# Designs tried in a protein design chat: VH-VL binders against L-aspartate semialdehyde sulfurtransferase iron-sulfur subunit. Part 6

Target 1, 131 residues: L-aspartate semialdehyde sulfurtransferase iron-sulfur subunit, of Methanocaldococcus jannaschii (q57563)
Amino acid sequence: MRKRVYYWTDSEHINKPVISDTILNTGVKINILKAKVEPQEAFLILELFGSKETIEKALNYLSKFGEVEEISKVIKRDLEKCVHCGCCITQCPINVIYMDEDYNVVFKEEDCVGCKNCLKACPFKAIEIFE
Below, E stands for the ipSAE of ESMFold2; O stands for the ipSAE of OpenDDE; V2 stands for 0.75 times the mean of E and O plus 0.25 times the DockQ between their complexes.

## First folded at step 2 (VH-VL)

Design g2 (framework fv_clesrovimab)
Fold by ESMFold2-Fast, scan of step 2:
Structure g2 (fold): chain C 131 residues (1-131), chain A 124 residues (1-124), chain B 107 residues (1-107)
Amino acid sequence: as target 1 above (131 residues)
Amino acid sequence: EVQLVESGGGLVRPGRSLRLSCTVSGFTFGDYAMSWVRQAPGKGLEWISFIDSKAYGGTTEYAASVKGRFTISRDDSKNIAYLQMNSLKTEDTAVYYCARGPYYDILTGYFDYWGQGTTVTVSS
Amino acid sequence: DIQMTQSPSSLSASVGDRVTITCRTSQGISSYLAWYQQKPGKAPKLLIFDASSLESGVPSRFSGSGSGTVFTLTISSLQPEDFAAYYCQQYNSYPITFGQGTRLEIK
């Protein structure tokens, strides 16, 4: 099977030991699709290859050193609840939420990977995850 | 209402090509993986291919029985998934269903909506 | 490939009967199994996913159970519209595989 996840961890853990140890301990294969490393936090989009059991073991191992989020394919915004405050913009790790020329928050749904950061950030509960 | 409608099936001779289309409505096509599952006369179901959304890299996978002969593709602007079938064999004779999914992750999952199917007969 | 074996391959039953269909897998698949219903000349319809979760709109008389290598689909009180073929499907590992099917016929 193949599974994509968002992975947040400290910069100290983003170095090769965490990824290598996961592979060695579970037999999973990992492709790093995206990486952003900052002084206090690192974010990765990982693609895991293996059986479902192997993937589950790998996710459990990774979760000991960071936060793992399963990527859902659909995210939607309730425009009646959204007040365009912009709190979700800075919390999107792939920058698919932006302000248009009229200062309306626009959600580029087709590029969203469903990491839930904007859901956590919205004080008005305007964002929903669908499967 | 979610609808998947297959077209392009027919009678072909071995070694020839055929292209199937699956036109969808009732959901945001670009957000979902799409698959083809076939069923030979009087037999069970066989998954043959899928294509993921562009957001997930547009990855494709094929059953060993069709790898190298069949190509799955999609046109999100038209809400159509395609299955290009080359070098057809008599063993490819089946009803071909378009299905939404795999509905769980990138390479594996269940299928929540199916089209009505289109019949492909490969014989001399 | 994970091999899926359904039993029985066919059975006859009457309206009101309790019917069970078993699916056995050649390898452990945890709970990553779905069940489908297919009526003659029609596409399959999802009934159960994650071994025991009932799909929206499916009558409560259908239930699924099991984990690992042995799974069952149960219809608690058979109705006329339930006479169909039933298929199990694993999604633990690529490639996705289906059971050979169980044909449920009227007695």
Scores: ipSAE 0.005, ipTM 0.537, lowest interface PAE 11.6, mean pLDDT 81

Design g3 (from g1 with heavy chain G101E Y102G T103S S105D S106V G107L I109G E110Y T112S Y113A Y116I; framework fv_clesrovimab)
Fold by ESMFold2-Fast, scan of step 2:
Structure g3 (fold): chain C 131 residues (1-131), chain A 127 residues (1-127), chain B 107 residues (1-107)
Amino acid sequence: as target 1 above (131 residues)
Amino acid sequence: EVQLVESGGGLVRPGRSLRLSCTVSGFTFGDYAMSWVRQAPGKGLEWISFIDSKAYGGTTEYAASVKGRFTISRDDSKNIAYLQMNSLKTEDTAVYYCAREGSYDVLTGYFSAFDIWGQGTTVTVSS
Amino acid sequence: DIQMTQSPSSLSASVGDRVTITCRTSQGISSYLAWYQQKPGKAPKLLIFDASSLESGVPSRFSGSGSGTVFTLTISSLQPEDFAAYYCQQYNSYPITFGQGTRLEIK
C-alpha cells in the first residue's frame, strides 16, 4: 500500500540521516514529494510504500525525530470570523492562500492538503479542519 | 462516464510478443495507478502488473510469473496504459483485464481496491 | 506472497437465503481486503473495500466484516442476480493476491 504524510522536523535531525534510517530500520520505501528546509525547521511531504504494518512502523520511527500528520483534504474558513488580516498566507507551505485585488484572503480549498499551519496563525480562529 | 477499454489481444505462437492497450476515459488518468489482472479459462484471478502515476514516481511492480518478460507502461497524454508481453508461453493464455486502483486524491494518493475494470481482451498462445 | 484461501469453494442456495463466504490470509493484512463479484464472461465488479465498506451502487444486502487474517462476505437475502463467483483480494502489499473463488449456484 502507500500513504502520504506531512513531516516536520528541525534542521538538526535532517542533517542526521533520519529518512535513510527509517528505510533501513523498517523496510519502507519513501518518496520525498516536497521539501522546504529553513534554518530551524524542515517540512517534507513524504509518500511511504509498504505493507500497512511496515508503514505504521515507519511512522512511529519518524515520530521520534519530528511530527507526522496524515494528509486531510477538508479545510474550511468561517467567513463570519475572518477579518482578512493575512497572517495565514505566510504560514501555508504549499501557497494556496493569497490576497485578491479587493484585499480579501482567498483559499484554494481544492488544492489544500490540510496541514494545520494556518490554524495556529489565525488569531480569530476562523479556520477549521474536518475529516 | 468512467470506462476502460482493452485492445490488442489475439492468437500468437509461443515465444512471440504482443502488446495490449488500455484506453481510459471519464477521469483524470494521470492521477491513478493502473494494474493488469488476468484470468485463464475456467480459473481464478491473477494480478500481474502495476504502474503508478509519473507524479508518484511511475513505479512498477510485477508478479513473479511474468517478471522479466512483461513490461507495463503508460502514456498520460493519450490516456493509455500498455502491457508489452515478450517470450509468450501457453500458460499466458488468459483474458487480460485493465483495472484502476481507486486513488481519491492526487495529493493523498491512497492505495485501494480495483474500483473500475475493463471488459477484457483475450490472449491465446498456441502453436 | 500472501496466500488467500476461500471457503467454501462452492455453495448452493435458494433465493431469499442468507449466505456467508469466508476468506483467510496467511499473514495479517489489517483491513486491506476487497470482495468482487464475477458473472460468467464478464469482468469482476467491486462490492466491498477496506473489509467492510460498501462500494457505491452495491445493494445493502451485501456486507463485509473481519480484520487481520479472517474476513467474511455476507449476502443477507439472495436475489436471482447474485448467483455468481465471488473473490477476495488483499492490497496490503505487492504482489496483490486473490482467493481461489467461491461459486454460488442455484439449489
Scores: ipSAE 0.000, ipTM 0.535, lowest interface PAE 11.4, mean pLDDT 80

Design g4 (framework fv_clesrovimab)
Fold by ESMFold2-Fast, scan of step 2:
Structure g4 (fold): chain C 131 residues (1-131), chain A 126 residues (1-126), chain B 107 residues (1-107)
Amino acid sequence: as target 1 above (131 residues)
Amino acid sequence: EVQLVESGGGLVRPGRSLRLSCTVSGFTFGDYAMSWVRQAPGKGLEWISFIDSKAYGGTTEYAASVKGRFTISRDDSKNIAYLQMNSLKTEDTAVYYCARSVYIEFSGSTEYFDYWGQGTTVTVSS
Amino acid sequence: DIQMTQSPSSLSASVGDRVTITCRTSQGISSYLAWYQQKPGKAPKLLIFDASSLESGVPSRFSGSGSGTVFTLTISSLQPEDFAAYYCQQYNSYPITFGQGTRLEIK
């Protein structure tokens, strides 16, 4: 199993090797998909590899040093309703929606974290979520 | 040690049925999705079916070539995945592999396969 | 269905050579691509996932790159155990499809 999560922590705990300690203490594998480190805060998008039990242990360990939020929704775009207006692009906080060379709006769905901002932005109701 | 062992293959005539089993050990079976992938003699790989863990809905998927004829299922208490194959055709002749399926939760993508069994041979001939 | 085309279909190489295998897709698949190695009479073995992520236990001489529609598997210094068939697989959407395979043979 692979699970993606948001992780927020202060820079104090990032200076302490939280990610490495999580791997060593749980056996989980972690890939850092995105890292945004500010003077007092760090935001990471992490991908965890392991069994459900191993991932659960890892999430519990990470929560000692920050906040973890699991991605909870599957987002899909209805291409028949999408007119490629681009309103969703500016609403994506992680920039996985962009305009290609032919002026078509493209979703990099594997990098989507399910925040639903683009769903609210679409005037054509082209974006669907699955529980 | 992760191990997947297929069984149930053999020689059958067209129109008959076979049930393949995949017995797994070395991991918590109920936590993982499973798939069947086949390979015809001298040909490449063809994905045929998927079943998710029951905790995530137990959803199944099938390739068009087998839809309506094959049924994938699982018995988590026995650590076994099954493939029930009905109305077999000569085109179904292949080595059938059971594979553990990995997907990114809530990504909209499908799966890749991190561990495979050694395969069981199904020959459909008259 | 997404069509996967590998090139070359076969190649001959010597131990120590660098070899590259290309996989092209009929439509964009982002980075949802895996590479497998299959030795004669054996099951496939995962080498690379997410186009460039090395599977645990796979030697570092294997690497993957690419995104969208063009992907490459590279073996930096070929070893005797590397002579095998190699397959790419997309997992962007159902049905899952594989390339036709590339057979790597001893020169």
Scores: ipSAE 0.000, ipTM 0.566, lowest interface PAE 12.3, mean pLDDT 81

Design g5 (from g1 with heavy chain G101D Y102T T103F Y104E S105Y S106G G107S T108G I109Y F111I; framework fv_clesrovimab; at its last look DockQ between E and O 0.59; V2 from the best seeds 0.00; counts 0 for: pae E 11.8 > 2)
Fold by ESMFold2-Fast, scan of step 2:
Structure g5 (fold): chain C 131 residues (1-131), chain A 127 residues (1-127), chain B 107 residues (1-107)
Amino acid sequence: as target 1 above (131 residues)
Amino acid sequence: EVQLVESGGGLVRPGRSLRLSCTVSGFTFGDYAMSWVRQAPGKGLEWISFIDSKAYGGTTEYAASVKGRFTISRDDSKNIAYLQMNSLKTEDTAVYYCARDTFEYGSGYEITYFDYWGQGTTVTVSS
Amino acid sequence: DIQMTQSPSSLSASVGDRVTITCRTSQGISSYLAWYQQKPGKAPKLLIFDASSLESGVPSRFSGSGSGTVFTLTISSLQPEDFAAYYCQQYNSYPITFGQGTRLEIK
């Protein structure tokens, strides 16, 4: 079986060899489909292979050292709720949210990976992720 | 109304080939994984093949008994799943069912229990 | 491969009886198990998934329980239309495997 997830590591855990420990501890196989590593943060798109039971053990292990998010392919912004404050921009690890020359926040929705960081950052709850 | 309709079964001699088709309606075919399950006369159910949705890479899996001889495929534009059966053996005699795997985006897993089944098509391999 | 063993292989019962069918797996599968009913000459019909979740439209007299390696399907008050074959199926790993089936026959 296989499962694709988004994985975020926080600054408290970036010093741990989390991926290799997960493999050794559970027997899961992991393919890294995308990686963006900053000094204090890392974002990964992982594909896990094994039985569903093994994958669940691996996800439980990973969740001790970071955040596991389900894959979502569609992001929508409610423009009536958005006040263009820009809080979501710094929370997007793949830089698909930016401010244009008129100071309007723009989403490059087609490049979104659905990690939900911008939902948590929006004080106006203007962002929803579907499917 | 969800419907799965198999076709292509028949009587065939050992060593020959058949292609089974499963035409579906009543749901968005491209969102679902599909499987073939067979049942020999008077015997139980045996899973033989799986194909995932294209969004998850269209991964295929096969039972050891058919690996290398059978090929599962899909045509999402026509809402048809196929099973190409080569080098048929008398042990392949069975009713072949097309079945829909539930696949839920959000859970991230392919879900391989079968919520809808076709009526089945009979394949008899005899000399 | 995960081996699925059902017990009993066959059982005779009367309308109104409570019947229980057991499925044992050769290795742990968490709750990744489904139950199907198959009437003669018909395709199987899903009854239970995730070990205990009742499929929509299935009568409430059917229930499933268990986790890990031992699972049960219970029919609390057998009806005439329930005389059929029953199969368990695991979906923890490939290959997908089914139990050998349990035939429920009228006494």
Scores: ipSAE 0.314, ipTM 0.701, lowest interface PAE 3.5, mean pLDDT 85
Fold by ESMFold2, look of step 3:
Structure g5 (fold): chain C 131 residues (1-131), chain A 127 residues (1-127), chain B 107 residues (1-107)
Amino acid sequence: as target 1 above (131 residues)
Amino acid sequence: EVQLVESGGGLVRPGRSLRLSCTVSGFTFGDYAMSWVRQAPGKGLEWISFIDSKAYGGTTEYAASVKGRFTISRDDSKNIAYLQMNSLKTEDTAVYYCARDTFEYGSGYEITYFDYWGQGTTVTVSS
Amino acid sequence: DIQMTQSPSSLSASVGDRVTITCRTSQGISSYLAWYQQKPGKAPKLLIFDASSLESGVPSRFSGSGSGTVFTLTISSLQPEDFAAYYCQQYNSYPITFGQGTRLEIK
């Protein structure tokens, strides 16, 4: 079985071997799909493989040293409700939302992993993720 | 009202092929994983195949007893799941059920207990 | 593969009896276990999920318990409609496996 998550670390935990310790303590297999590492923080997209029990233990362990957010596979934008305000752009940790030169908000929906941050930010409720 | 209806069962000779269909209604089919479970005469239940929602990659799993011979597929536009059964053997004789796997949107888990079942279609492989 | 062993394989009981069916697993599955009821000529019906959670519409005389490797289904006061086969199923890991079944018969 597999599960994809966003994982954020902060300055308190950035220098710890959290991924390796998680694998060693739980037996989970982890694939890193994307990583963005800064001096004071890191953002990862992780894919975990194992039994449900193993994945639960791994997520619990990871949560002690950072924040975990589950990834939905489906996102939709209602173009009738969207007014291109741009509120969602800064909420996308993998930069699939941007504003073009004509000031239209563009979603690269095929690259989206469904973290839900942009849904929370949209004042017009134009973004839907199936839950 | 959730409904699952199997069709395509019948009597076939060993070595031949048969395709089962599971027509679903009453829910958004594209959001759910589906499984086939069979029951030989007088025997218990055997899970044989799984196909995930396309939103989770449409991945498939097979029991060892059918791997390489059976192929599960889905057509979300028609609300139909299929089981293509090739190289049929007498031990494939069973009632075949399609079943809806539970969906846990947002977690990414493939939840695999079955909240709705079809009535079943009978496949008899005999010479 | 996770092997699921039910006991007893069959039992006879009377209306009003308390009945307990046990499912043992070859490795730990936390609480990822379901119970099904199947009447002759019918499809299975989900009774219990997550080891102890009652499916909507299932009478409260049914209950489930257990975690890890030993699980039980209990019928507190047997009714005529409860005479059926019962199966446990794990969903901790692939392949999905069922117990061999328990046939509950009228004594």
Scores: ipSAE 0.000, ipTM 0.598, lowest interface PAE 11.8, mean pLDDT 84
Fold by OpenDDE, look of step 3:
Structure g5 (fold): chain C 131 residues (1-131), chain A 127 residues (1-127), chain B 107 residues (1-107)
Amino acid sequence: as target 1 above (131 residues)
Amino acid sequence: EVQLVESGGGLVRPGRSLRLSCTVSGFTFGDYAMSWVRQAPGKGLEWISFIDSKAYGGTTEYAASVKGRFTISRDDSKNIAYLQMNSLKTEDTAVYYCARDTFEYGSGYEITYFDYWGQGTTVTVSS
Amino acid sequence: DIQMTQSPSSLSASVGDRVTITCRTSQGISSYLAWYQQKPGKAPKLLIFDASSLESGVPSRFSGSGSGTVFTLTISSLQPEDFAAYYCQQYNSYPITFGQGTRLEIK
């Protein structure tokens, strides 16, 4: 079993081995899909491997040191609202959003981790998460 | 109404191949993960394969008993899930069910329980 | 792999009886357990999910309880149509596994 999550931590915990500690304390395996480390904060996309129970324990552990956000696997773009402005492209941490030769925004849904960055960045609210 | 209909079962000799199909209707097929579960005569249920929605990566999983021999796939344009069975063995004899996974969108988990089942198709492997 | 053990393997009861079936797991699965009913020659039918949640359309006489490694399916008042086989299933981790089943027969 695997689960992807968005993890954010502040300056208080940025210099702590939180990821390693989570692994050692819960037995979960973690793949870091994306990491943006700033002096005062860090943003990570994590892929957790283990049983559902183990993953839940890991998420609970992580939540003690930062913010954990559930990632939806289903993100769709409303083509009626989308004007292909490209605002979402630069916010995609794994670069699965791009413009084609016709300057249309293309979304590789199969590769999406559901971090919701594009949703937040869309000035037209054209991106929806189905839950 | 949700419907799952298996087909492709039959009698085959050991070592042969067979492809099962699961045709679905009554729901948006592409949004759901699908599984195959089999039941040997007079025995219990055995999960054998899983395929996620394409939207979730379309990942597949297999039971150890069929891994390397069976391949699960799907054609969302036709609303069909497939199970390609190669190198069949006598112990593969069973009724094969396709089942729809229940899924809460946004949960992030890839395995679930099964809310709808087909009627099953019988596969008999005998020399 | 997570081993699922149901008890009893078979049970005889009468209409109106309260029936209890137990499912034990080799390791903790939290509440990620489902119960199914299967009648002869028919596909399984989902009864309970998340250990205690009743599937839509399932009679209220069916109930599930438990967490961790011990789970129970209860039929408060057995009806004629309830004589069937019952299976528990975990979805905590791959591979997905089922109990060996419990046959509920008429006394």
Scores: ipSAE 0.044, ipTM 0.688, lowest interface PAE 3.0, mean pLDDT 89
ESMFold2 (binder alone), look of step 3: mean pLDDT 91; pTM 0.938

Design g6 (framework fv_clesrovimab; at its last look DockQ between E and O 0.20; V2 from the best seeds 0.00; counts 0 for: pae E 16.0 > 2, placed apart)
Fold by ESMFold2-Fast, scan of step 2:
Structure g6 (fold): chain C 131 residues (1-131), chain A 123 residues (1-123), chain B 107 residues (1-107)
Amino acid sequence: as target 1 above (131 residues)
Amino acid sequence: EVQLVESGGGLVRPGRSLRLSCTVSGFTFGDYAMSWVRQAPGKGLEWISFIDSKAYGGTTEYAASVKGRFTISRDDSKNIAYLQMNSLKTEDTAVYYCARDLGSFYGEPFDYWGQGTTVTVSS
Amino acid sequence: DIQMTQSPSSLSASVGDRVTITCRTSQGISSYLAWYQQKPGKAPKLLIFDASSLESGVPSRFSGSGSGTVFTLTISSLQPEDFAAYYCQQYNSYPITFGQGTRLEIK
């Protein structure tokens, strides 16, 4: 079985062997599909391989040292609720949310990995994710 | 109405090949993973192969009994899943069912099945 | 591979009876277990998934329970259309495996 997740953590935890400890403690196999490490924070897109039970144990272990979000298939924005405040832009780790020349917030939905950071950032709850 | 219809079965001699097709209707085929499950005469169910949706990587899995001989594939434009069976053995004699996986990033139970197509491998 | 053992392999019952079938796994599978019904000459039909969740359209007389390595399927009041073969299936890991089946027959 396999599962893709977004993993967000501070740089203190990622500098420790969290990925290696997860593999050793659970028997899961992990591919790192994307990595963005900055002084204050780290963002990873991981693909986990194993039985469903093993993947569950691995996700529980990872959640002790960071935030785990399942990668969703589709993201939708309710344009009637969106006021284009831009809070979601800085919270998108893969930069698919941006402001156009008219200062409207634009989602490049086809490139979205479904990490839910923008959903949490929106004070108007204008974003919905379909799994 | 969800329907899965298998075709391509028949009588074949050992060492030969057959290709089974599973044509689906009543749902968005590209959103679902598909599996093949077989049942030998008077015996129980045996899972043999799986293919995920393209959105989730199009990965494939095989039972040890068929690995290297069988290939699962899909054509989303035609709503068809295929099972290419090479180097057939008498032990491959069975009714072959295609089944829809509930779909996700990893396996789920089979919520809809086709009626099956019979493959007989004999002299 | 995860080995699935059903008990009994066959049983005879009368309409109105309460029937229980057990499925045991060689290793823990959490709740990743489904039950299927198969009538002669027909394809299997999903009854229960995630050990205890009833599939849409399945009569409420069917219920599932268990976790880990021991699971049960119960039919609370057997109806004529319930005489069939029943299979458990794990989907915790590949290869997907099924129990050997339980044949439910008229007494």
Scores: ipSAE 0.351, ipTM 0.728, lowest interface PAE 3.0, mean pLDDT 85
Fold by ESMFold2, look of step 3:
Structure g6 (fold): chain C 131 residues (1-131), chain A 123 residues (1-123), chain B 107 residues (1-107)
Amino acid sequence: as target 1 above (131 residues)
Amino acid sequence: EVQLVESGGGLVRPGRSLRLSCTVSGFTFGDYAMSWVRQAPGKGLEWISFIDSKAYGGTTEYAASVKGRFTISRDDSKNIAYLQMNSLKTEDTAVYYCARDLGSFYGEPFDYWGQGTTVTVSS
Amino acid sequence: DIQMTQSPSSLSASVGDRVTITCRTSQGISSYLAWYQQKPGKAPKLLIFDASSLESGVPSRFSGSGSGTVFTLTISSLQPEDFAAYYCQQYNSYPITFGQGTRLEIK
């Protein structure tokens, strides 16, 4: 099983090896999809792999040292509203949005982590988050 | 529901030994560290011993007041933590609590406690 | 060892009052500070961890603040069940140490 989460930590926990300890204590595998680390805080997008029970233990452990938000929402584009302007492309930190040879904007939805940056950037409100 | 239950307390003469048990349920014991904390009559809390999860080798720590006399151990297959108390002194008279933590390089707050078992050391 | 000093040692208050308890440490402990409530004859109960984070199931009238060497526990609008002893605890380094306790009594 795999699950994607946002994870925020502050300066109080930046010196703790929270990711390493989570792996060692639970056996979860963790892939870091994005990291932004500042002296006072860190923001991570994590992908957890393991059994249902392992992932639950890992999320509980992570939440003791930071804030966890599960990424469960689906991004869809309304093609009636989209004019292929490309404003969303630079807002995607993991490059799931690109422009093809015909200047059409393409979304690779399966790789999306649901960060909402592209939704906020669309001047035509063509991007929707649901379920 | 997480539950910790201490047992093994009682009245004992100075110089003798007791073994306390902490039986746990409602969580995967092997994933957690455990501490013993005591409270003398009318006094505050004193941390006395710690044993880490097996992920950190089951390492132990002791307060200076008990080091060399007390031994903490765990049996993860039975969900029991132990405190072997040797060479007991009158000053060891207290209620003894076991408490759960996650363990790590820095220690953690104690999120669950047992109800305590009373040890009285007197002549 | 990191010494923990609570003030006041005891406090008398009425239902509905706002109460603050201070914990001072002999060394900086960042935010690795917990608060516990202990009712007579019972084990301590975790209220606050990381100086300001409320443990699950704890009423929102409890709050914590501070960092470094000075920390406070605040109880807004006291309820009858809040009359108890309160302890701070540092978990920055071993040995783990507690404050001496604050006994909160009904006036």
Scores: ipSAE 0.005, ipTM 0.505, lowest interface PAE 16.0, mean pLDDT 83
Fold by OpenDDE, look of step 3:
Structure g6 (fold): chain C 131 residues (1-131), chain A 123 residues (1-123), chain B 107 residues (1-107)
Amino acid sequence: as target 1 above (131 residues)
Amino acid sequence: EVQLVESGGGLVRPGRSLRLSCTVSGFTFGDYAMSWVRQAPGKGLEWISFIDSKAYGGTTEYAASVKGRFTISRDDSKNIAYLQMNSLKTEDTAVYYCARDLGSFYGEPFDYWGQGTTVTVSS
Amino acid sequence: DIQMTQSPSSLSASVGDRVTITCRTSQGISSYLAWYQQKPGKAPKLLIFDASSLESGVPSRFSGSGSGTVFTLTISSLQPEDFAAYYCQQYNSYPITFGQGTRLEIK
């Protein structure tokens, strides 16, 4: 299965290979969807791959070195308001918004991390986020 | 279930050689570093050797007490780590443990251990 | 090499007691310190890693603290199964070294 999470860590652990250790310790596979690393703290969006048990172990391990929060946000496009202008596409940090062959904006809703960048960028207010 | 099983221990005379084996199961052996730790009768724990995953270079480390005499190796196709012990001394008498090493100086160090195998060096 | 010194080398306590074992290092090891429990005839068992992180499956009555050169293992309320030997370990640098051990006996 797959699970997306927010991960925060502070200066105490920022210089430790926590992600690598998590992988080695639990056998989980991790895709880093977003990373913001500052001198005193780091914020990551992680995608975990593995069995339910493996992912649970990984989350438990990560929680020893930082804060972990499961992502549960869902994004939807209001088809009545959307004019497929594409303004939202370039604002998506994980590229889950794209233009298809018919020049329609398409959302991979299942992969959304709820960052709200697209929502802010939409001049027609056609994007909704549900928590 | 993770399991480590040491074998190869026994009674030998000083100057002789012995090869210990650590057979593992329950995890992808090749992805993990391994260490050997020994414990003399009634004494504390002594780390003696380390071997990294081949994916990370397969580097080895030794305690000064065994360097030049002991060689750590691994066969990932068989899920076995080895400790070749040459020029054995009486002070090498101990229970020898193999352990899965996740630390790499950053994380969990020895999270799984074998039951140990006894090596006795005596005239 | 980094020398590890545990104190005390042995202590007697009763069930329900709060017990603290100290590990001092000859130089700074950041938080790269682990604690192990060993019962007679058995392999060591990892209790604490990264100075204060509890290993999975270990009872919450065990805790670790410290950084730099002074570390402590605490058992908040001693249970019968806790009487054993305890070792600290640094994995900051090679060679990896252990403390001499602390024997926890029943009073």
Scores: ipSAE 0.000, ipTM 0.614, lowest interface PAE 13.5, mean pLDDT 90
ESMFold2 (binder alone), look of step 3: mean pLDDT 91; pTM 0.937

